# VHH binders against a8e7c5r167to518, part 6

Target 1, 352 residues: a8e7c5r167to518
Amino acid sequence: YKIFMDSDSFYYSLTYDLTNTVQRQGELGKSDQPLWKRVDDRFFWNKHMIKDLVDLQAPQVDFWVIPIIQGFVQVEELVVNYNESSDEERSSPETPLQEPTCVDDIHPRFTVALISRRSRHRAGMRYKRRGVDTDGHVANYVETEQLIHVHSHTLSFVQTRGSVPVFWSQAGYRYNPRPRIEKGERETMPYFASHFEKEVETYKKLVIINLVDQNGREKIIGDAYLKQVLLYNNPNLTYVSFDFHEHCRGMKFENVQTLTDAIYDIITDMRWAWVDQAGVICQQEGIFRVNCMDCLDRTNVVQAAIARVIMEQQLKKLGVMPPEQPLPLKCYRIYQVMWANNGDTISRQYAG

## First folded at step 1 (VHH)

Design c2 (framework vhh_7xy4_2)
Fold by ESMFold2-Fast, scan of step 1:
Structure c2 (fold): chain B 352 residues (1-352), chain A 121 residues (1-121)
Amino acid sequence: as target 1 above (352 residues)
Amino acid sequence: QLQLVESGGGLVQPGGSLRLSCAASGFTFSSYYMAWVRQPHGKGLEYIATISGSGGSTYYSDSVKGRFTISRDNAKNTLYLQMNSLKPEDTAMYYCAKGSYEFWSGPLDYKGQGTQVTVSS
């Protein structure tokens, strides 16, 4: 019942369409259309301004509406300097810091950008009514894009997250709220299908990563999801269940590597978008759709792990990263902070 | 030089509360996952709670979920553990631990000297 408004969660650009991924912008091509006619409607939070202009009957007025997204944006420049990361750990208060060298211009540099776009549909519905609605929209839907920019090259990898697309809820005001399925498979199927038909049209193939616990309180939701996926029988859907509680119980984050190792071929085959000044070099062939029930942190950890695998593949192909060596520690520290900030921002937007 | 200094332990009655603190120095505190782990006398280490560098992501062992709250103050380089509804089985040496910078891998890199928590009648 509390509406949370945070101006720091709204982003816009006068020159760049924040509502579209690099790949979708490439598909649109060069256009003389105003930004607001080219935007992805799902992430166009100030769309109501267009309706008001139409209602005023000013059909020939070219009015620039700057599209505003709600979500997260962070951009960082990273330097691949193995000596710099080692020097930080060896420097003591009584040891002079290593003087910067003029060889910095020979060290590879790359820009990482992380953009999360919250859907305007079903905003803030986390409290009681979750899952899918009768319009095929899911609660807590966010598209997250990780960008790598090196000189003339722009590379992009996109993932989505959202509620399990069945009709479910948790009773309000309970001490320990228990999730409940509100509709059977037959009643659910048209709306489940509507959601995934839209997803397949946009992303072509979906790999569902279900992080709902396979036992206990969350099991009922996970079981309903798998049953619905099986009944739907769409060859463009791949379903992966990962028991986050089982594998990450000791808070050993290396247990997420069990998941990324298991789906490594899927990650690699999905590819990533790659454009340069001459045009499209390759396209992302599908998307990961990651979900959990209550813990937004599980989703963020898993998406970060997948995105890191992709980033390392991209940097190796660009010659920015050696094939047999990880990035400098300093690079990973900045990367970790970016993804943590992303998770924090999304969690705050849904908490109220 | 990396240093973690725990404090706030003590003797408490069942059902009581304690707040542990960990003062960190010698590294960029806000860049690392931090954890609380405990070791009962004569037993192995048990993970209690983990918190991301920004403080936005928290994880708890089933034995303490709902009773303990992990938090951090990056401006003060301090990690906290608020312990409520304490039970005799919570009796242990509690350690602050520095995690990996990696989301998907790494054991706890280092732990401090610890602070003793004793829950008894």
Scores: ipSAE 0.000, ipTM 0.146, lowest interface PAE 17.7, mean pLDDT 76

Design c3 (framework vhh_gefurulimab)
Fold by ESMFold2-Fast, scan of step 1:
Structure c3 (fold): chain B 352 residues (1-352), chain A 121 residues (1-121)
Amino acid sequence: as target 1 above (352 residues)
Amino acid sequence: EVQLVESGGGLVKPGGSLRLSCAASGFTVSSNYAAWFRQAPGKEREFVSAIYSGGSTTYADSVKGRFTISRDNAKNSLYLQMNSLRAEDTAVYYCARGPYEILTGSYFDYWGQGTLVTVSS
């Protein structure tokens, strides 16, 4: 599929629905409906164009609107070759020593795609207003899908991130940048519930990974979040609190593996979407909803670590990755760059 | 080839300032996680500061408020501005590259040679 960049942060395709995950596209089934009627409204950034054309009674509007997402798209083909240096193939623009492109040749290869879709809801509310609104939408909501493609197999794993869904704000003054809770628990509950009811309808089960600091100025937000989760008491919600600073002190980022090891069974039970020529092989049963307060890097690091665990499970299932050793360093370097680019792009979109 | 070269170390009196530089080649500092570590005489290597791919920073408690980590995209360089230096800051300082090193099970994939900082009267 051809994916076009309208600008540095906007993406579209004439033939592929970038607003829906592979799993949601499968759930919608084969349809003769115009693309814009099949899209996920949350990620349909040019929806206003359809409203204007419909309001003006424009003829054949269905064929003029191409859905545009805001976020990130990167696609890479990776070769499982243990005897190449990290820069060998990339540094040689016209080399005849370059690896064959077909997966049936000398070395296994696979395509990795990373797609992040920023919600159109709350896009204009930057200032001090965070959290959930009266429509149940949260600030800074992004759905990130990691795709693996090998021959006729397409595998997908989806995660979300977003603001803690309580009513909270943070002053724009460095003099006193402390966050505050704007509404009580009883007043908050209908909107907290509205947010998670929509999430459960879309993703079935939610595993909340809260990266808000358990000490200092962020504690008030983390405490409010846990309290609302407990009061809501929905069996489809699992709450995991991970104090990123306490566990990852002194650059011990291997302590993120403590998190992924602790939730390994949850990761494995969640599964992934898998489709081939015959149709759906399996489905993802739930989603990770990862949040922090100010540092978007914490969220990106944790999501990347979870996605790596999933990717390795998928590649082992497909026979692309050996069971007894990691991928070549070159593969991980490309993968790390993709996730770093994702994080940087999302950070820029939040900054303005 | 990925290479990190530290510079800017030297002898400074207590209360003085130094700026350390780390020149990177073979990768882009602006899109990568990078960190400063130090090793004092007779001690193990310890963390000093890091800058994440998105620009967020973190500091060891011993240097917080005195040191500032930054990067310059045009020069592909990482910096450590060291203010209010103390005798206990005396160490060899290393820069390290690690864009999501957790994904490989490694702490950092590339290290510099180090630059000596001596704080003495």
Scores: ipSAE 0.000, ipTM 0.139, lowest interface PAE 15.1, mean pLDDT 75

Design c4 (framework vhh_3k1k_2)
Fold by ESMFold2-Fast, scan of step 1:
Structure c4 (fold): chain B 352 residues (1-352), chain A 122 residues (1-122)
Amino acid sequence: as target 1 above (352 residues)
Amino acid sequence: QVQLVESGGALVQPGGSLRLSCAASGFTFSDYYMRWYRQAPGKEREWVAGISSSGGSTSYEDSVKGRFTISRDDARNTVYLQMNSLKPEDTAVYYCAKDTGYSFGLWEYDYWGQGTQVTVSS
């Protein structure tokens, strides 16, 4: 679990496969093979190095290649302490611990880790061409995994984000030009289907959360997306439209509660991956695919809110969080900063 | 304490067969995923095969697929590796491993046995 950050938000580990979720690692049947032989190709950013070394017939390829992802990694330990005065006293410099059984020593603890993996396909700023390409890859595709670790338990919840998978663009030299649909429904369908067939194969069921404004400039993209979903008619896809602009003015995190309340049963039914010393206990049954047109801030806020609901369910089930009480405010502050850092990092990678 | 004891290694001729055994103690064997690894002289340790706690799922390294079969007997706390059509390149010390579960999603804290030597030579 030693994870290192390189320049420009590239991450690697000598011992952990950052390209695969906990659930995918379990599905691969565990291997002591070199990391680069086990990776998820979508997130293997230095894959070209393998080709060059193989082409040169270089010996000990395993020595030369460590898988690198582009994205975000942050790990935090959180303490469930409802006694604010204890925290303040503990933060006091040079104050000795007087009691043999301090309440701070008995408070539940858990680790939260957040890993975002940017797809190497369609990477970079896509000023003119957005959406899906003829290979079925979408612009700005990122897989985000939230990990909770308590004692011997590791729990994982995964979401994805990406461009609306139709052929659309923002033409011209303007900073924020009007979006345009480049192909009709018939011409789009093979590539739209290719994208979702790959997604269904990987994640089984998808709940699409469309955050594109249903009025104004973005409406044309939202309308095209819904129409294509309806024409595709795949029972593994569920479509949810949420007008972020209408519902989430002002305090964004609290305001998105309307959405998470509305889809609470869907969130709960999706479950999460759960592994302990005995092996796999539970599997995640599907994934949320969240999209906005270009403002990644909306996507990040919604994903954070969904992940928070899941974290609270996980912590309650583990006995770390009381069933009828929220976490201490300090825990939510750290959590919000973690998700804000994730959003800012991914936004910079997309926008330049 | 967790203890794994491998046995069954021997000298065999190319095309021959061997069955390796790993006797486990110190944990509830039926609850754990079990694996076989090998290490040839001058090479890194490589994964060979794995079997789920229920025995319903098995996995193999590509070079042994179709020739090796992993199985388990939970009543005897033993995991087996049946090796058929042995080749000189299968020569290695074979190790049994117990999965300890994840720490931040990692499988690197397996408990290794002492190993058993398999030599394939004419």
Scores: ipSAE 0.000, ipTM 0.140, lowest interface PAE 14.1, mean pLDDT 76

Design c5 (framework vhh_h_nbbcii10_fgla)
Fold by ESMFold2-Fast, scan of step 1:
Structure c5 (fold): chain B 352 residues (1-352), chain A 125 residues (1-125)
Amino acid sequence: as target 1 above (352 residues)
Amino acid sequence: QVQLVESGGGLVQPGGSLRLSCAASGFTFSGYTSYALGWFRQAPGQGLEAVAAISGSGGSTYYADSVKGRFTISRDNSKNTLYLQMNSLRAEDTAVYYCARSGEYIWGSYELDYWGQGTLVTVSS
C-alpha cells in the first residue's frame, strides 16, 4: 500500500484504511463502501469535511474524502543476518557477503511497520486539563499498532495509551506544580465507566498498566485510579501497577524488563492478529492500556518492550528468528529508532 | 566517530553555581533523540556514581538523591549539547564529571556505550 504524509504528523492512503487495525478491518469484512464510510471515527481527523460537503449536497462526496490520521507511520525492512559486524550500521568491506550468492538472498527478511493513531477527541493543549471528560474521552489517547509482514503473512499487535480516566489537573506551565483531583469518586464513576465501557466494547479485555509513581507527587493520581478500578469491579479489566525506577545506574531502565518478565504469561496469552491469503489465522485477545502522568517517555518505553516480546514470538513462529537466540543487533537498532521516533512524534503533538 | 566532550568545570565557592556542557560529535541529537544522555561523577578514591539522566525526548529526568532540587539536566538538540546546571554547590560535589550516551535498547535496557573524558569540578574555600 501507499501511505502519504500530509505535514509532519498527518498521514493518509488512497486505498488503505489507516484508522482501523488489521483485526478491525477483518471484523468489518469486505465492503464496496469507500474508505471514509468504513473508518474508525476516533481517528478520522478530517471528518468535518464530510459534514460540510454533505450540507452543500456536493456530488461524489465519498470519492473526494480520504481519511487522514494524526500520529505516526514508519515502515522498515529488516534482514536477519548474523554475519554482519555489530559495530557497523551499513554494509562494509569488513563483512564480505559473497558465498557465492548474495547472502541477503538466503537470509530471512521481514517488514516492521509502526502506526500510531491519535484520537480526535480531546485534541488540543493538555497543559491544564488531563484525565477524563464528561463524554468519557481521555486526554493523550493514542492507539499504536505494530505490523510484521513476511511474504503473504501479516501479523498485528495493538496497544493503547491515555490519561488516567479520573478528573484531574496540573496547573499550566508553573514549575513543578502538584496535581489535583477535581471530582470525588461518586461524581467520577459515570465517566470512568463510560470510558471503560467503550474500551471493552472495542478491545474486549483490558490489561491496565499504570506507570504513575507510587510515591511522591504522582501518588495522588495513582491512588485515585486504583480506587476507581476497584469500585468499578469489571471482570474484563486487569490492573497492573508498576513503579518506574528512574534512579538506575548506567541509565538502565531495569523496571521495563522486570515488568515484561512479570507479565510474560499475560503477553503470551493475549496473542496477536494473524492473516494470510486464505484469511484470519488468529486474533488478539485483549489489549494493554498503558498510562503515565506527565512522562510520555515511560509509556513509550514500556509499549516498545511489550511489542518487542510479541515481535520475537511472531518471528520465531514464522521461522524468521531462531528459537534460542536474539535478533542481530542491527535489527534491534532499527527497531529502537522506530519506537523512539514514535515517542518523540507523539510528545510533540501534545506539547504544541 | 562518536565523541562526547565535557566543558565548564572549574573551581567554585560553596553555595555557588556552575553549568557543565557536553558537546556531541559524530552523531546528532536530531538523529539520536531516542538515546538517553546522562552525567556521572567520580570523587578521588570513590566509585563512579550516577548524577542525572535525561531521556531521548527530554520528557523524563532522573536525579540522584544527593543532588535532587539543586541540579537540573537539560538538552539542546539543535546544538547537539547536554547541560547540567549545578546550584547550591557543596564540598561533597567535588569530582570529575563525565557525560555519557545510552547504547542500544537490548532486552528492555539501555546500556551506556560512549563516555567523555571528564571535567573536574572543585568546590572549595
Scores: ipSAE 0.000, ipTM 0.208, lowest interface PAE 15.9, mean pLDDT 75

Design c6 (framework vhh_6fv0_2)
Fold by ESMFold2-Fast, scan of step 1:
Structure c6 (fold): chain B 352 residues (1-352), chain A 122 residues (1-122)
Amino acid sequence: as target 1 above (352 residues)
Amino acid sequence: QVQLQESGGGLVQPGGSLRLSCAASGFTFDDYAMYWVRQAPEKGLEWVSTISWSGGSTYYKDSVKGRFTVSRDNAKNTLYLQMNSLKPEDAAQYYCAKEGYFGSGSLLTDYRGQGTQVTVSS
């Protein structure tokens, strides 16, 4: 699939629905409806174009609307090679005259794609009101999908991020004042419930990873979130609190292992989407919903760490890497750059 | 649906050889990597070897490397494990499996056969 970048991190494809995950595309796969009627409305940034074309009586409207997302797309091909070295003796580039193009590789290759889809709802700058609104939409909502493609197999793992879904605010692009809660638990509950009812309908089960600091200025937001989750009492929600600054100095990948080790069984039980030539092999059962208050970097580091655990499980299950070894260092470096680019792009979209 | 049938096990002296076979059906064999796993009495399931869908890439447990060779015949939907220089520690029930290891230190195989017994004794 050809994917185009049009401006300010807007992406489209003429042949692929970028608004839907692999799993959601599979769920819609029997529809004979045109692409624009099958898209996920949350990520359909040019949806207004449909209204304009219908209102103007444009001919064959179904052919004139290409869905556009705002977010991030990066695709890389990686080679599993533990013996890759620059110390190998140089030879002249004398390749055999008739080298075959279709030969089995000694070192397996796989494609990793990373797609982040920013919600068109509440897509304002970070200095505006945060949290949940009266329509049940949260600020800074992004769905991130990590795809693995190898041979005839496509695997997908999806996570979400967004603002803590209570009514809270923090003023201004000129300074960072103390955050405040704007509504009590009773007033908040209908909108908190509306948000999570939509999330449960889409993803079935949610594991909330709260990265808001347990001390200092952020504590008021974390306390409000936990209280609201407990009052809501939905068995489809699991709440995990992680003090990022206490455990992860410098926001480095290795430091977040404490979290991924602690939730390893939860990660494993969630599974992933897996499709081959015969159809669906398995489905992802739930989603991680990761949030922090101010710094989007914390969320990105945690999501990258969880996605790495999943990718290594997927590659081992596919026979692409040996079960008793970690990812080769060269693969890991490219993977880290992909996730860094994702985080930087999302941060720019919220900060200007 | 998925069927895996192992054969070729038996009793062998230390230093001897056995060739295990696995007949596969119910899926597109050449679309999947295949695994050999084993279980000794009173021990957990242990990974032995992996072979890619085409046979171009192979991986081995360190303790069997150089002694065991995994191969496949995609035209016959058959997986093989050639076992040379067998040791008492290799005695186990051997299974072929579709969809191997799941995560660090955990073995999860979704499909495996009934297995074939390998006994190594003097």
Scores: ipSAE 0.523, ipTM 0.825, lowest interface PAE 2.3, mean pLDDT 78

Design c7 (framework vhh_7xy4_2)
Fold by ESMFold2-Fast, scan of step 1:
Structure c7 (fold): chain B 352 residues (1-352), chain A 122 residues (1-122)
Amino acid sequence: as target 1 above (352 residues)
Amino acid sequence: QLQLVESGGGLVQPGGSLRLSCAASGFTFSTYAMAWVRQPHGKGLEYIATISYSGGSTYYSDSVKGRFTISRDNAKNTLYLQMNSLKPEDTAMYYCATDLGSGWYETPFDYKGQGTQVTVSS
């Protein structure tokens, strides 16, 4: 399928539903319904066009409305090649070239696609009132899907991010303003529950990764979050706190390995969506919901690290990557750039 | 009444060493990560080193890695920077800094001290 960028952050396809993950598309099945009736409403940014066309009784309305998402799309074709590039001259008459560059054509190839879908609810730049609203929507909500395509196989892994779903704000009157809780636990409960009931209905199980600092000014938000999770008492929620400042200051990606090692069993047990020509092979059983308070970069780094672990498992399962080897350095560099572009794109629209 | 007071700067020859200190007051020092940043004359702020609240993790800019060591004494509310193998390019005003909020990657170092001048010249 062909994907088009309408502007810096708007994406569409004439034939592919960008609003739904591979797994949700499979759950909808083969339908005679027009595309616009099958889309995920959360990510259907031009939804208002449907009402106008229907109200005008426009003929063949289903041919005129192409779903547009806002967020990020990048697709890369990667080659699994462990051959080292030497700084020394390898093509001299005394040292014949053993590995010609065309050898790459016989190495395994796979496609990686990264799709981030910004919720149309609470859309916009960061503002004083954050968290959850009275409709159960959270600020900065984004669904990110990582796709692997090899031969007839399509594999997908999905994560979400969003604001801590309590009523909180930061005063706009000073540099790095102190966050405040605006409602107590009893007032918050219906809206907190509304948010997570919708999430559980969509994703079944949620593993919350809280990146809010465990000490200092952010602690009030982290404490409120944990208390609300405990009061809500939903067995489909697992709460994980990671002190990003303690482990990952200066954006040292390798230190996020402390987190991914600690939750490796959770990552593995969650699985991924896997579809081939015959149909569904397996489904993702849950989702990571990653949050920070003020810095979108923390969330992007953690999601990238989790997605990398999943991708390596997927590639090993497909036989594209040997079980005893890490991802080739050249593949990893391109992968890091994809995730950096994702983070930068999301941050530009929410953070300014 | 947050206060950060740097000391230990001065004039030193290339290849020399200096030890900077930062005395912190007005906040719970032991619960916040701390950093050293510098500003060469007529240039912007440059990140040098960061240390976690416990001292268990340290990070360095590529320009100083292997030459500088950041450390802290939470009992004394003091941050240190040991600078070895100093180069003329290290000449700058050095600031002790902290981010009391969460803006490390968006709005880092919302508080910085008065600074201490380091000049590396023959």
Scores: ipSAE 0.000, ipTM 0.110, lowest interface PAE 20.9, mean pLDDT 75

Design c8 (framework vhh_gefurulimab)
Fold by ESMFold2-Fast, scan of step 1:
Structure c8 (fold): chain B 352 residues (1-352), chain A 121 residues (1-121)
Amino acid sequence: as target 1 above (352 residues)
Amino acid sequence: EVQLVESGGGLVKPGGSLRLSCAASGFTFSSYYAAWFRQAPGKEREFVSAITSGGSTTYADSVKGRFTISRDNAKNSLYLQMNSLRAEDTAVYYCARESFWTGYTPSMDVWGQGTLVTVSS
């Protein structure tokens, strides 16, 4: 399938449903309904066009509307070749289409795709209102799917990010404004519950990874979140707190491995979606919900680290990666750039 | 050729200000974390400030509130605005790029040659 970009940060495909993960597409089955009738409404950014076309009495509206997501899409083919290493940026070839060189290619190959889907709910309201609203929607909500494709196999791993789902705010247009809690625990609970009931219905189990600083000005938000999780007492929720600032202070990002090592069993038990020509082989049993207060790129770093652990497990399972050796450096360079591009794009959509 | 080149160092009086620049070439600067380090005579190299690809910043306690790190991705440049300078800020200042994942741990892999900052008198 081909994926097109209408403008920077908006993506569509005529034949592939960008609004649904591989697993959700499998759950919907095959249908004679047009793409736009099968889409996930949370990520259907041009939904208003359906109403406008109907209001104009346009015929065959269901064949004209192509679902558009806002977010990020990048696809790369990677070659597992331990003898190939170059840190320099490669110049574009002069020839538009280049035929493969007639050299034996004995190295495994795989495709990595990264798709981030920004929720159409709570668009805007930057600089002032954060958290959850009275409809149970949270600010900065994004679903990110990492796809691995090898031969006839497609493997998928999905994570979400979003604001801490309590009622909180920061003063607008002021550098480093102090966050405030706007509602008490009892008043917050119906909306907190509404958010997580929707999440559990969609993803079954949630592992919350809270990256809010456990000291200083951000502590009030982290404390409110933990208290609300404990009061809600839903067995489908697991809460993990990781003080990113404390552990990764002074560019010591080695400490992100401390988190992934600590939750390795949780990552492995969650599994991933795996499909082939016969259908679904495995399903992902839960999702990570990662948040920080005002540092969206910290969330991106943690999600990338978790996704890398999953990718390595998937590639080992497929026989593409050796069990006791990491991927070639060139593969990790491309992977890191993909995730950096993802984080920058999402951050610009909210922070700009 | 992957390179980082610092400029803007010099002599300043205590309480003065200075802006350092770092020019990146040979790679997609916008995709990398970048940082400033410094090394005073006879001391080990120490962290000063870092900026992520998305623009989030981190500062050493000794410079917090006085120094500001920034980047201009269109110009492939990293900056360090230094205010309220003190004698203890005297050092060679280096810009650095975060490395690729060599297994499971990111680290700095590209360093500039350094620019000398002297705070005197």
Scores: ipSAE 0.000, ipTM 0.183, lowest interface PAE 17.1, mean pLDDT 77

Design c9 (framework vhh_3k1k_2)
Fold by ESMFold2-Fast, scan of step 1:
Structure c9 (fold): chain B 352 residues (1-352), chain A 122 residues (1-122)
Amino acid sequence: as target 1 above (352 residues)
Amino acid sequence: QVQLVESGGALVQPGGSLRLSCAASGFTFSSYWMRWYRQAPGKEREWVAGISTSGGSTSYEDSVKGRFTISRDDARNTVYLQMNSLKPEDTAVYYCAAGEYLYGSSFPSDYWGQGTQVTVSS
């Protein structure tokens, strides 16, 4: 695949490894190696260029291969100003530089960055074979990292999304096709286990948030997933089922608070990555793996809600946000737009 | 013909160390999750440790965590259990097992060894 490459959906940096989270970059340590030798292979979309350039005996390959991800990147600077009035629009470029940002003595400032990395494995159309393959890769796998930057502090929170890791499919040419299970539990388990073994090795603990409808045509996939999780019986996996259709009928976003309130202790115990000039302060001890079947909007809404809880905890810890009141409405509006853009971009990549 | 053969069991004093080995043959070792179980006299067989097909995931029963280490060498078709700071309550016959999953509680192990006796006595 890659036949539906949207050039605006590919991102690179000459100085920053977009394939690795802040925490994974810290785990790799300081290295004199070129960026492309340190990358996370899952998100290294131009990996084939390494072989081609080496095969052609290209000189100084280290300067020629810059890692490219497919996904989403947006960076915004937010000002915590409770007395803000409507000001005139600034004459400024698209994205302000982060490094030259001056401290505001009156109003705290922080940067929010949102990075989504689409796996290069199983790249293709959503109507092909879904779920897990015989290599343990799942369809439509994306790692999303939310970064908060304040002065010398960088804080990171990571979530993943992907197809339910059983062997399942949908008919490609029918509107609203019925999903079907392609293999039984025993036949599925080695590949299900392979997927979660890789996830546990990378993220330590997983909290599965299953948003598949518990009624109607999606139920067969949800039932298969739960049964597989129970049979696998790995204490590093926590399974949370949330019937989005039942609780969020009409897409009332405040109803997602029912889920985040129910898992608040899990969110808090997972923690988040925190690095400053002196080194690592905290590490994220696990990851949310969020899935839905057909409606990608559900996954994005839930991930945004979880990430917002984390952001508020981080900002309160940094003294940027008061513990007794929410952020200014303008901050939340910008935040919602960032997450909406993320969801829209990922949805377009899935659709081609 | 599938075989799992444990070795390394011995009599040791409390606080001592032992390394158990399990040599596998007759199946594709690298495709199996490897596990150690133990059975003390008058008790049921209990799971002790497990290691994934890649070796990237390991898990331990709480009473042995920090004292025991499971590892595997796929080139030698061997799984190991390094046992440190041994206690009298670790006295048991130790069994090697191969299965499709890290945890045996939901699925039985496909293959079992004959066991090796570990005795921790003052």
Scores: ipSAE 0.000, ipTM 0.119, lowest interface PAE 21.0, mean pLDDT 76

